# Designs tried in a protein design chat: VH-VL binders against q9nrl2r1430to1533. Part 70

Target 1, 104 residues: q9nrl2r1430to1533
Amino acid sequence: GGVHELSAFEQLVVELVRHDDSWPFLKLVSKIQVPDYYDIIKKPIALNIIREKVNKCEYKLASEFIDDIELMFSNCFEYNPRNTSEAKAGTRLQAFFHIQAQKL
Short names: E, the ipSAE of ESMFold2; O, the ipSAE of OpenDDE; V2, 0.75 times the mean of E and O plus 0.25 times the DockQ between their complexes.

## First folded at step 4 (VH-VL)

Design k9 (framework fv_ficlatuzumab)
Fold by ESMFold2-Fast, scan of step 4:
Structure k9 (fold): chain C 104 residues (1-104), chain A 122 residues (1-122), chain B 107 residues (1-107)
Amino acid sequence: as target 1 above (104 residues)
Amino acid sequence: QVQLVQPGAEVKKPGTSVKLSCKASGYTFTTYWMHWVRQAPGQGLEWIGEINPTSGHTNYNQKFQGRATLTVDKSTSTAYMELSSLRSEDTAVYYCARHGYRYWSKGYFDYWGQGTLLTVSS
Amino acid sequence: DIVMTQSPDSLAMSLGERVTLNCKASENVISYVSWYQQKPGQSPKLLIYGASNRNTGVPDRFSGSGSATDFTLTISSVQAEDVADYHCGQSYNYPYTFGQGTKLEIK
């Protein structure tokens, strides 16, 4: 595609949202449910925020979109030990993302 | 220029503890996790644990849980690894290593200290 | 724990030859494998992360490939400065683990 091709970014975000392993990433982590999260994670992000940025045409380059998705996965692996259900979901979803992102 | 500076050598007796230092410079110390890895003479690398300098959060290799303690001093940009109940089998080079900055892969080590040779003998 | 096994343990190559080093994980690690070069008396240096991504400043002759359980590091044309131990390591699951290393020497 194109460097700011919204249809490509929208398609990829929709595929991520619909993936079985998206559950840890759909919305920002709740400070009430996970009080120490924001002490550890300084740049929180989630798929709903990324999707909104796509809809508002805020990504000018594919690299900017990819960086936000990768930040989301990096936050997951930083907070969650690798053998947790969250980290395992993140590992599988990130691998799926990498395959799909090759098309951008 | 990123540097991780470690003392060259330490000699300790069995049953004692040691606290090894790793002084960071050339980057914002609190931005990157710090790892500790050891290498016994003629052997491969063995991961000990990691620490987030901002939060103090740690993860340990279960083999070292209860014996290793990772800490940081943000004011001096220094990471520490304390290892207790030393045995001759703890004789090794101990490295500190910075967590990589790329999001495409988790748990790789982009800059390494020169290592401290710990010798545990009577 | 995930066991990483490297092969061969050691090899000797002639200058300019293509060399391939192997690394096998005891279970699926997707692409979370990194390669490190360690010259005698020195600390390890990152060459490859995420199975195939070359670290900044690493010469183009070094490349990584593989997925799941089988990974390779290739040096397209070995040079004298490449004499070192090469370590692979996985970052898929705790504890992070490394192979035993492959020693590369020049004939």
Scores: ipSAE 0.005, ipTM 0.586, lowest interface PAE 11.3, mean pLDDT 86

Design m1 (framework fv_pamlectabart)
Fold by ESMFold2-Fast, scan of step 4:
Structure m1 (fold): chain C 104 residues (1-104), chain A 122 residues (1-122), chain B 107 residues (1-107)
Amino acid sequence: as target 1 above (104 residues)
Amino acid sequence: EVQLVESGGGLVQPGGSLRLSCAASGFTFSSYWISWVRQAPGKGLVWVGEINPDSSTINYAPSLKDKFTISRDNAKNTLYLQMNSLRAEDTAVYYCARDYGSGSLYEHFDYWGQGTLVTVSS
Amino acid sequence: EIVMTQSPATLSVSPGERATLSCKASQSVSSNVAWYQQKPGQAPRALIYGASTRATGIPARFSGSGSGTEFTLTISSLQSEDFAVYYCQQYDDWPYTFGAGTKLELK
C-alpha cells in the first residue's frame, strides 16, 4: 500500500482504541490472569500489535489489515461466552469497525 | 489538568489490612485503565496491577494476586487498593498511574500520583 | 516474566556532558518500552514511550532508541536538573516490568 492507505489504517486503529468498547482488545490477554487462553487461541492478536504492524508498514493490502482486525474479534468470540462483558464489547466494536472499514 | 492523588497510607502492624484510595480529576476517569505501582524504600518500581474502565477485567502481578484487590468507583472518580495480610516486605510508596498510549495502543503510564507511604512494622 | 536489565547501575557525569543509559529485555518487546525519570521524594515522570517518542513537555535533549531487546536513553547535554534515577519499562506483555534503574549523579 501507499501513504494514503497507511494513514487510513492508522486513523482507523486510533478510532478503535478511542471507542468505549476497546478495553478487551488493547493488548494481549494475560497468561497469568487467563492461563487457558493460549491453549484455546492459537493466533493471539491485539490492537497494540496491529498498530505496530501499521507503523512498520507490514500491511501490503487493505485486506491483510482487515483480516488481522477480524482475527482479533474471532478470538474474542471463540474464547468468551456470548453473555460476557468481553463478548458484548466485541460485538459492539466489531459493528463500529464494519461501518468504518467501508472507507478503506 | 490531569491529577491523581493517593491517600490512606500509614503505619500498620504485620497481618493487618489497609485500603488505599486514588482520587482522579482533570480527565474522563471512566475511560481509562488505571494501575497501582509500588516502590520499596531505596528500591525500584514494581507493578501491582491494573483495572479496566468497567471493572470487568483486573490484572495483577502474579506474586501479589492473593494479597491485593483493585476496584474503582467511576461515579466518585476514585480507584482503590485493598491490602490484606500485610507483611514487612509490603512497606512501600504506592502510586496510582494512568495507563495511556497518548491516543495510541501503546500503553505506558503517562501521569502518576505523588504516592502514599505504607509502613508495615510492629 | 520479561526481565528488564539496566546498565550501568550508576553513571557519574558533569553538566554539559552526554549520557547514554542502556536497557535490555530478556525477550523481544518490539518497541513497547517507556522511560521514566524520578527525583528524590517525587513520583516518576514519563519521558519516552514507544521506545523513541518523547512524552508531552519533555525537552529535545532526551531521546530514545532501540527495538526488540536493546534500548537506549540518551541525554545530549546534561542540565543540573537531569540528575535523577531513570527507569525503563516494558509494556509488551503482563506483568509489566521495570528495570532496576540507572542513577545519574554529579561527578
Scores: ipSAE 0.000, ipTM 0.579, lowest interface PAE 14.1, mean pLDDT 86
ESMFold2-Fast, scan of step 21: ipSAE 0.000; ipTM 0.572

Design m10 (framework fv_pamlectabart; at its last look DockQ between E and O 0.03; V2 from the best seeds 0.00; counts 0 for: pae E 19.7 > 2, placed apart)
Fold by OpenDDE, look of step 5:
Structure m10 (fold): chain C 104 residues (1-104), chain A 122 residues (1-122), chain B 107 residues (1-107)
Amino acid sequence: as target 1 above (104 residues)
Amino acid sequence: EVQLVESGGGLVQPGGSLRLSCAASGFTFRSYGISWVRQAPGKGLVWVGEISPDSGYTNYAPSLKDKFTISRDNAKNTLYLQMNSLRAEDTAVYYCARDIYGSKYYYGMDVWGQGTLVTVSS
Amino acid sequence: EIVMTQSPATLSVSPGERATLSCKASQSVSSNVAWYQQKPGQAPRALIYGASTRATGIPARFSGSGSGTEFTLTISSLQSEDFAVYYCQQYNNWPLTFGAGTKLELK
């Protein structure tokens, strides 16, 4: 049911946050540290934002939740070259997510 | 002034180990990824490896993986390169270089140290 | 790994003349190429990012172009301080790789 689904979202976010490759995604990118980030990325998102949305029950469908997670990864790959630590971490974390998302 | 200063280089015997340091100043060290690049005498630049700002990720040139370990202490504004099982071909000037965290079309290394020489010889 | 091939190995040019340095990637690296200048006894200095964007403080006579597998660094009018070794680098794929360099020397 819906409650179970929301709990599943919460659990998955927890697993993502605890993953070794979550460091690029824990919070929004700092404009001070990366001045051009928001000139390129128009829909910024991070795990802390997604977690908040989960807690507020803003995801009515699993697809909505998945879309936000995928957006988070797409932003990473859009901004970062493939060889960057961020992109590499994102690749692995996304793979992990895809496996876990099958349980939703 | 933004600066990187390598140290720890010297003469070491084959099979030996050495740890290099790279001291950063003039910028927020913890905000930047840092790479090691080496250059054998009279040769070109060779990327050694990198570490992310929070040490969450490290990468190495395939041939150097398992021999070299990159780490950092952000509290000390210092980057490290632990080198083990050194061979003659590891003889080089070792540079630390600050990675630019910009657009995918504007990436590079904008700050370099002056390098420290490592000589592996019996 | 992606192999970056620079040509020529040595380029002899007179001051005031145009220098064209080539860098070819063994496979497409998009525009994820940087150029560096290294003078004897010095550390490398970044010249170009993203194949065509000059680094801060780099004179306008330096320009980069190209995408995919073909890249060029151009110095429109060589100054005495421009004679050095130039390296291209790709950062599109793991691992990062440099070209072998082009030595730009005085003719």
Scores: ipSAE 0.018, ipTM 0.674, lowest interface PAE 7.4, mean pLDDT 91
Fold by ESMFold2, look of step 5:
Structure m10 (fold): chain C 104 residues (1-104), chain A 122 residues (1-122), chain B 107 residues (1-107)
Amino acid sequence: as target 1 above (104 residues)
Amino acid sequence: EVQLVESGGGLVQPGGSLRLSCAASGFTFRSYGISWVRQAPGKGLVWVGEISPDSGYTNYAPSLKDKFTISRDNAKNTLYLQMNSLRAEDTAVYYCARDIYGSKYYYGMDVWGQGTLVTVSS
Amino acid sequence: EIVMTQSPATLSVSPGERATLSCKASQSVSSNVAWYQQKPGQAPRALIYGASTRATGIPARFSGSGSGTEFTLTISSLQSEDFAVYYCQQYNNWPLTFGAGTKLELK
C-alpha cells in the first residue's frame, strides 16, 4: 500500500531534482535576496520542502503531492514573466513532470 | 464496465495446489497494480499479496511467502495466484482487487471481483 | 507489521441514528487508510480513502477522519442499506493490513 505510493512520490521528486531545469525550484526563494517575492507568492513551495514532506510521510493523498508540485510551477509562472530563464525552465520541467507522473 | 472475475476455486486436499485466475475487462489492465485478498468463512479480510503493473515487484503477507506466488499476463489481461502446500486454514473466498488509479495514485482497492471459494479439506 | 484494531466489534443502531466506528493503528500510518463496506454474500466496496476522501458514488452521510494512529468512520442518519460489516485498512507499509471489522446491526 502506502510504501509503493511513497516510493512513487520519492521517484518523481528525485527525477525532478536531477533534471537540468530544476535550478529555480530546488530551494525556497531567499526573502533577503528577493524581498518582494513573498508579497506576491502567498503559498511558497520548493523541491526541498516537497522532498522533506515525502520523507516525513505528510502526503495522505497523491492529489496533495501533485497539488504541491503544480503549485510550485504556478508560483514560478506568477512571479516570473514568460520570457525569463526561470519561466522557460519551469515550462520544460513541468512538461517533464507530466511525462514522469504518467509512468508511475 | 470495469470488472474483475476470479476463477479456479474448488475443493483440494491438504498439501495440494491450486492456481486461481482473475480476468480483467473494461480498463487498461497493464496500468494497474492488483492485490489478492482472502476471507475465511465468517471472518475478516486478509491481504494475501500484490503485484505491480509491470511485474517489477511482488509483495506477500509474511505467513504466505514461499507458499503463494502472484503473477500476471498483461497480454491476456489476467492475474494469477499459485497456491501450494495448502492447509485447512487456507480455506477462504479469494478476491482480486484493483489499486485505485493503478500505481499512479494508490489509495486502496476500488474494484473487487466477486471471489472464488477455495476449500481445503480431506 | 502494523496491526489495525477496530472497535466496537458489533454496533447496534437504528435507522436515522449516527454510527461512529473506530480504527487504531499500532504505529503511525499518516493518512494512508481506506474504509470498505461488505454486505453478506458480496464483495467489499470502497467507501473512503486517504482517511477522509469519499470514493466515487459514496453518499455524503459517510465521512472519515483521522491521521497518524486513530481513525473514525462516521455514518450520519443511517439508512437501511448501511447495515453491513465495515473494515479499515492501512496502506502505509507492507504488508497491507485490515482491521477485524465492525458489524453494524439493526437494533
Scores: ipSAE 0.000, ipTM 0.548, lowest interface PAE 19.7, mean pLDDT 86
Fold by ESMFold2-Fast, scan of step 4:
Structure m10 (fold): chain C 104 residues (1-104), chain A 122 residues (1-122), chain B 107 residues (1-107)
Amino acid sequence: as target 1 above (104 residues)
Amino acid sequence: EVQLVESGGGLVQPGGSLRLSCAASGFTFRSYGISWVRQAPGKGLVWVGEISPDSGYTNYAPSLKDKFTISRDNAKNTLYLQMNSLRAEDTAVYYCARDIYGSKYYYGMDVWGQGTLVTVSS
Amino acid sequence: EIVMTQSPATLSVSPGERATLSCKASQSVSSNVAWYQQKPGQAPRALIYGASTRATGIPARFSGSGSGTEFTLTISSLQSEDFAVYYCQQYNNWPLTFGAGTKLELK
């Protein structure tokens, strides 16, 4: 990928951040608020980290960007029981992402 | 009598598409979440995905999210699985299964259909 | 994803004996585990949900126990119709995951 792909990644991250269901994903999970999170989740990630990687041009392929977003959702579903507001927000945001990612 | 009946399975060429149906009867279909589960010949059970009662959310097994879509028509008491870009590894019996629903909680699956066989082969 | 590990893979027993089947989750799934019985050529049949609650119509000889990461299915006095494959499943987290199954076979 090139500059056009980087612009597309930035646009998509902004759309995800602005979505009503983004609240569980904006920042890395706090170890103080959620003490067992890092015992369970081995590759933590969040939208702020993904946005930093986009700004630093660390994604060479669309697949690498998509993999990081999917890792974020996978972590959400692995940690949070499926009946929680976090998991439900995650599945709605993931569906939104899949529609938008068709443009990549 | 509470029943789920799958249909639409058959022989499909690699790269092809297929739509499965699951017809519900004997219960208030619109009140239950439903899952699709598959089983390759001689293998174990693998969860495909689920849909909420109101279609407000769907969730899928990570390996299948880009090729499978679950939908429902509550007026017709029918669940669907749209399968695209099929490969030999998708050969399996596909079951629909009803989530046990009580108040604000979802539980395991209590009612299963008989399954419909999908064979992906040239 | 949460991995469910069943043991043993095969259990050889005689009618009238007690069978104990184990299921371990890679992380806590609370009590959100179900057990299913499957006979050749048939759909799975729900046996237990919530780790210990028998599904409607399931004989009292089937019992489930456990919470967190370790779960057990016990059949207290095996009948000839009980020889089948048994699967455990967690429904606590997405994706829902099944164990590989334990085959109960005649000794």
Scores: ipSAE 0.350, ipTM 0.841, lowest interface PAE 3.1, mean pLDDT 90
ESMFold2 (binder alone), look of step 5: mean pLDDT 90; pTM 0.930
ESMFold2-Fast, scan of step 21: ipSAE 0.349; ipTM 0.835

Design m11 (framework fv_pamlectabart)
Fold by ESMFold2-Fast, scan of step 4:
Structure m11 (fold): chain C 104 residues (1-104), chain A 121 residues (1-121), chain B 107 residues (1-107)
Amino acid sequence: as target 1 above (104 residues)
Amino acid sequence: EVQLVESGGGLVQPGGSLRLSCAASGFTFSTYAISWVRQAPGKGLVWVGEINPDSSTINYAPSLKDKFTISRDNAKNTLYLQMNSLRAEDTAVYYCAKWGYDSHLYYFDYWGQGTLVTVSS
Amino acid sequence: EIVMTQSPATLSVSPGERATLSCKASQSVSSNVAWYQQKPGQAPRALIYGASTRATGIPARFSGSGSGTEFTLTISSLQSEDFAVYYCQQYSEYPYTFGAGTKLELK
């Protein structure tokens, strides 16, 4: 709920965005470049959307914030085969997130 | 040949409003994200905002989101910037810039020539 | 927001020489950096994206390098048409930010 929680979420999102492996997650996958993405992924999300939700006070609990970040990683692994640069970046960024999330 | 042509700039009084247009040709306009970027006289480039192909996602520079509105009409191959509550600090050349790469890699591959907005009493 | 710092502000060089322009990000942007050239009275023109990939139609004398926080644009064997202002841009996070530019001028 409050300003303190929102500050913590904002700081964590900023750390994720700054990470070298954030590139697949910065914004929504393009329908023109990847037309089948939205046939496979039913709940698309990206760091820019999560950051906007934080700034608009849409996360009432830390678990809701964590769920959206985990959904982002889950979508990556569902769409991208494990040997892709996207999946490898997602694996490293998710590990980094799990370490940082312990501070919430 | 890809072409972007901005229009609608001019002299406006502080507190006034303007709507800028960007007419696109030479590519399938409806499939690309497009941004507005401005440049004050003698200064550098400042990103204003970006709209995706179907208008479902519009991102703004945080200082401008309550003042400016980006929209597009894919049937007319035209991008718009609605500018309200204009101040002297908004005086700049306004460019539209086409997204030239996929959703994970972004760069502005083509720019319009710009339209000058001057906010002065 | 991520601050992009370009140096030098002005670089004076002669045709045929090599020019090296620096761009530093206040935090890691991976390889999410583009370079643009702008001549007086003209719109910017894309040169490099992804830190090192040359845009379509850009001469081989232009090359980009770097990752993380430090990036370089190199112009080998300068031509007269290369005297312009060069901007770097990060697209790692919103808002997208540009450096203040490096003006390349005739010595």
Scores: ipSAE 0.000, ipTM 0.533, lowest interface PAE 15.7, mean pLDDT 84
ESMFold2-Fast, scan of step 21: ipSAE 0.000; ipTM 0.591

Design m12 (framework fv_pamlectabart)
Fold by ESMFold2-Fast, scan of step 4:
Structure m12 (fold): chain C 104 residues (1-104), chain A 122 residues (1-122), chain B 107 residues (1-107)
Amino acid sequence: as target 1 above (104 residues)
Amino acid sequence: EVQLVESGGGLVQPGGSLRLSCAASGFTFSKYWISWVRQAPGKGLVWVGEINPDSSTINYAPSLKDKFTISRDNAKNTLYLQMNSLRAEDTAVYYCARTLDYRGYSYGFDPWGQGTLVTVSS
Amino acid sequence: EIVMTQSPATLSVSPGERATLSCKASQSVSSNVAWYQQKPGQAPRALIYDASTRATGIPARFSGSGSGTEFTLTISSLQSEDFAVYYCQQYNNWPLTFGAGTKLELK
């Protein structure tokens, strides 16, 4: 892990943010709007938080970056029923991520 | 009964400013994302922007970001749109609309207010 | 921004007929499309969200379908109150965008 991995992480986060299915993941779920979310999801995360961690060089290994992205998808599938727009978007974005993550 | 009522529209000179209000009743206003949407006479709907429950996130249409400011007062169940440097192309009915909400993001709008007309003319 | 293209601009039909309205996105919007009905002098009314889910209180004659870039709103057995302008909207990407509308008018 190093500078090259951090550059790759930033590029991948940018690609995820720009992806058509990123809308449920761009920012943290509002506690006020969805109050039961934080009763169910114990480790909330979103792309804006992951991007900040990349910019602050908080990921030492590619596996740590991948774990945070996977946590984000895991939270989506745990909270959202499978037939929701969020779960459908999450499924497609996760597949895209898995293809891109092979380059890390 | 879930209701949104806009007010503050009227005739404004070019270059002028106006502040619109949207009063909410019949639901817990503080828990919902609310949007402003405008419609020029005889034209289609154009999204202006949105604000989340705690005002920590405010999103604007890129063409309108420098002209408009969205805010809310949850204690008063009221949404605001501050409009500055108004031009003839800003003439429209302005609607506030509650996000049809399933997961903390904007999914479409229900209900809508009846709208308030802003006319920018000399 | 994502451009939503509705066709036809005007659809002329009679009561009791079926109307099919098209909405196309310039890039994939998943299933994140809503449909609205607007009558002259009135605010828009929500009909469909998530491409195919009816909003509360909307009659069964309204149905939506599609995913990705192509979406349709179907109104079966048209009633007199159904003559209005219909708008599609994507909420997949910021900024949120609407189609230009399809006017459903009496033949």
Scores: ipSAE 0.000, ipTM 0.553, lowest interface PAE 15.7, mean pLDDT 86
ESMFold2-Fast, scan of step 21: ipSAE 0.000; ipTM 0.569

Design m13 (framework fv_pamlectabart)
Fold by ESMFold2-Fast, scan of step 4:
Structure m13 (fold): chain C 104 residues (1-104), chain A 120 residues (1-120), chain B 107 residues (1-107)
Amino acid sequence: as target 1 above (104 residues)
Amino acid sequence: EVQLVESGGGLVQPGGSLRLSCAASGFTFSDYWISWVRQAPGKGLVWVGEINTDSSYTNYAPSLKDKFTISRDNAKNTLYLQMNSLRAEDTAVYYCARGYFESGKTYDYWGQGTLVTVSS
Amino acid sequence: EIVMTQSPATLSVSPGERATLSCKASQSVDTNVAWYQQKPGQAPRALIYGASYRATGIPARFSGSGSGTEFTLTISSLQSEDFAVYYCQHYNDYPWTFGAGTKLELK
């Protein structure tokens, strides 16, 4: 672990943010735009929160970082029906993440 | 790091008005719901109210709806609480609290608080 | 409004022991309960949200459980820095309300 793991986390988050399919994940879902979201999703998270945690060195293990990214995708699939643009973007971004995470 | 710094508290006479400020830094202020929560000396926490990301919605504790107004200036990263018709029972430390994950329902970061004392 | 009732008001325990704090809602709040720690002269610190999920940076010795009207905060292997007042909060329906707090003190 140590500094090498932290650099890898930052690089991966930047790659996720720049991906075309990151748009549903850049910021937390708005309660005003989606009023029932927080009644259904109990552990909301987004890439801006994960990036903040990386910058503060809050991930001590690669598994903790991976768990937060997987939680983000799990929330997407729990809330959004499979045929939505959000769910399709999530499916593609998750596949991209799984390939990149092999480098961790 | 995430910081919220309240200011504007002090001694006010009954019937008076006061405006509190909360200066935010270390995060994108415009992405978060923010609440005001107060705590009377030696007592528990009492939710005052909340404001959403763009000021299109505000919600208040029913007992405080007509006395307090919450506003924000996203360009200045600052939250405000306008307090009117103050009474002795409004004496408390006033905290601004960042809504956990933009929902505004629970709070992940709190300021140090600013003391408001309403007394003659 | 939904009333949150915490018990006991004060709990006396020694380091290394297990502390169990209770919070009861006057009506069902599902799992929409958060827990906060507050030390004298300090702002509250987030511990638990959604009844059982730890906030960022919170040690594993803190755990939450419950649903509906009965909730519990458990601190296993109590440390000296854990002596504080603990508050529960519901966020099921406006207005949000907090319990009166449980003071955890050294036996």
Scores: ipSAE 0.000, ipTM 0.549, lowest interface PAE 17.0, mean pLDDT 85
ESMFold2-Fast, scan of step 21: ipSAE 0.000; ipTM 0.551

Design m14 (framework fv_pamlectabart)
Fold by ESMFold2-Fast, scan of step 4:
Structure m14 (fold): chain C 104 residues (1-104), chain A 122 residues (1-122), chain B 107 residues (1-107)
Amino acid sequence: as target 1 above (104 residues)
Amino acid sequence: EVQLVESGGGLVQPGGSLRLSCAASGFTFSDYWISWVRQAPGKGLVWVGEINPDSSTINYAPSLKDKFTISRDNAKNTLYLQMNSLRAEDTAVYYCARKDYWSGYLDAFDIWGQGTLVTVSS
Amino acid sequence: EIVMTQSPATLSVSPGERATLSCKASQSIRTNVAWYQQKPGQAPRALIYGASYRATGIPARFSGSGSGTEFTLTISSLQSEDFAVYYCQQYNRYPYTFGAGTKLELK
């Protein structure tokens, strides 16, 4: 990847952040508010961390960027039962991501 | 047509080594996590391990980590399994399987190869 | 590791009947379970993912349900091509683990 690819990652992460269903994914889950989260989820990640990695040019390949986004969704579905607001938001945001990722 | 084709199986003596290949066609190989799954004759399925698109992450079943090595060559659309110190209990059909990377339920294996038989016997 | 327990080991049924196959996880796996069909001498074929979603090309007679630790695969009106071994698999935690399988055989 190059400057053009980095710009595409930034545009996509910005669109994810702006999406109505991004609220469960904006920042890392609070250990104080959700004490068991880090006992269950071994590789926590959130959109703010992914965006920071994009800005620091840490993604060399589109597959690395996609892997981090998919890890974020995988963590959501692992921790949250399917009938929760978090899981429903994750399902819709992931579908949106798959449409947008076709441009990568 | 989306296909995975394994090769490299055969008869090997206990303590021996073997390298299996899995050739991919009909899809963008470099976009997918691919797993190895084995099945002993008349037995169930056992996950061996997986590799991510760029080879930066490789996960193994804990019992097989020090014995097997997974690698891939995206330019050749090929996945490999290096098998060392083989024992009778490693006798199995070895499948490669594509993880459904693009759906909301990422870890189901949507496409499987036909398998290649490894027999460890003296 | 998460242990997947399938029951019964063998289910004998006739074409046109309903088959219900059970899969139990030793700890909660949310809905992170897939079901596969395997016929003698063939590779497994994906049927269900995420506990309840049908894979591409899978007939509507196959349905999955459950969450947490208890899961069911139902085949609503058996056809002759459905006699096979069925495996459940969890993908909630590494290592991924499969059940021992349920063999669906002709009565």
Scores: ipSAE 0.000, ipTM 0.558, lowest interface PAE 16.4, mean pLDDT 85
ESMFold2-Fast, scan of step 21: ipSAE 0.000; ipTM 0.587

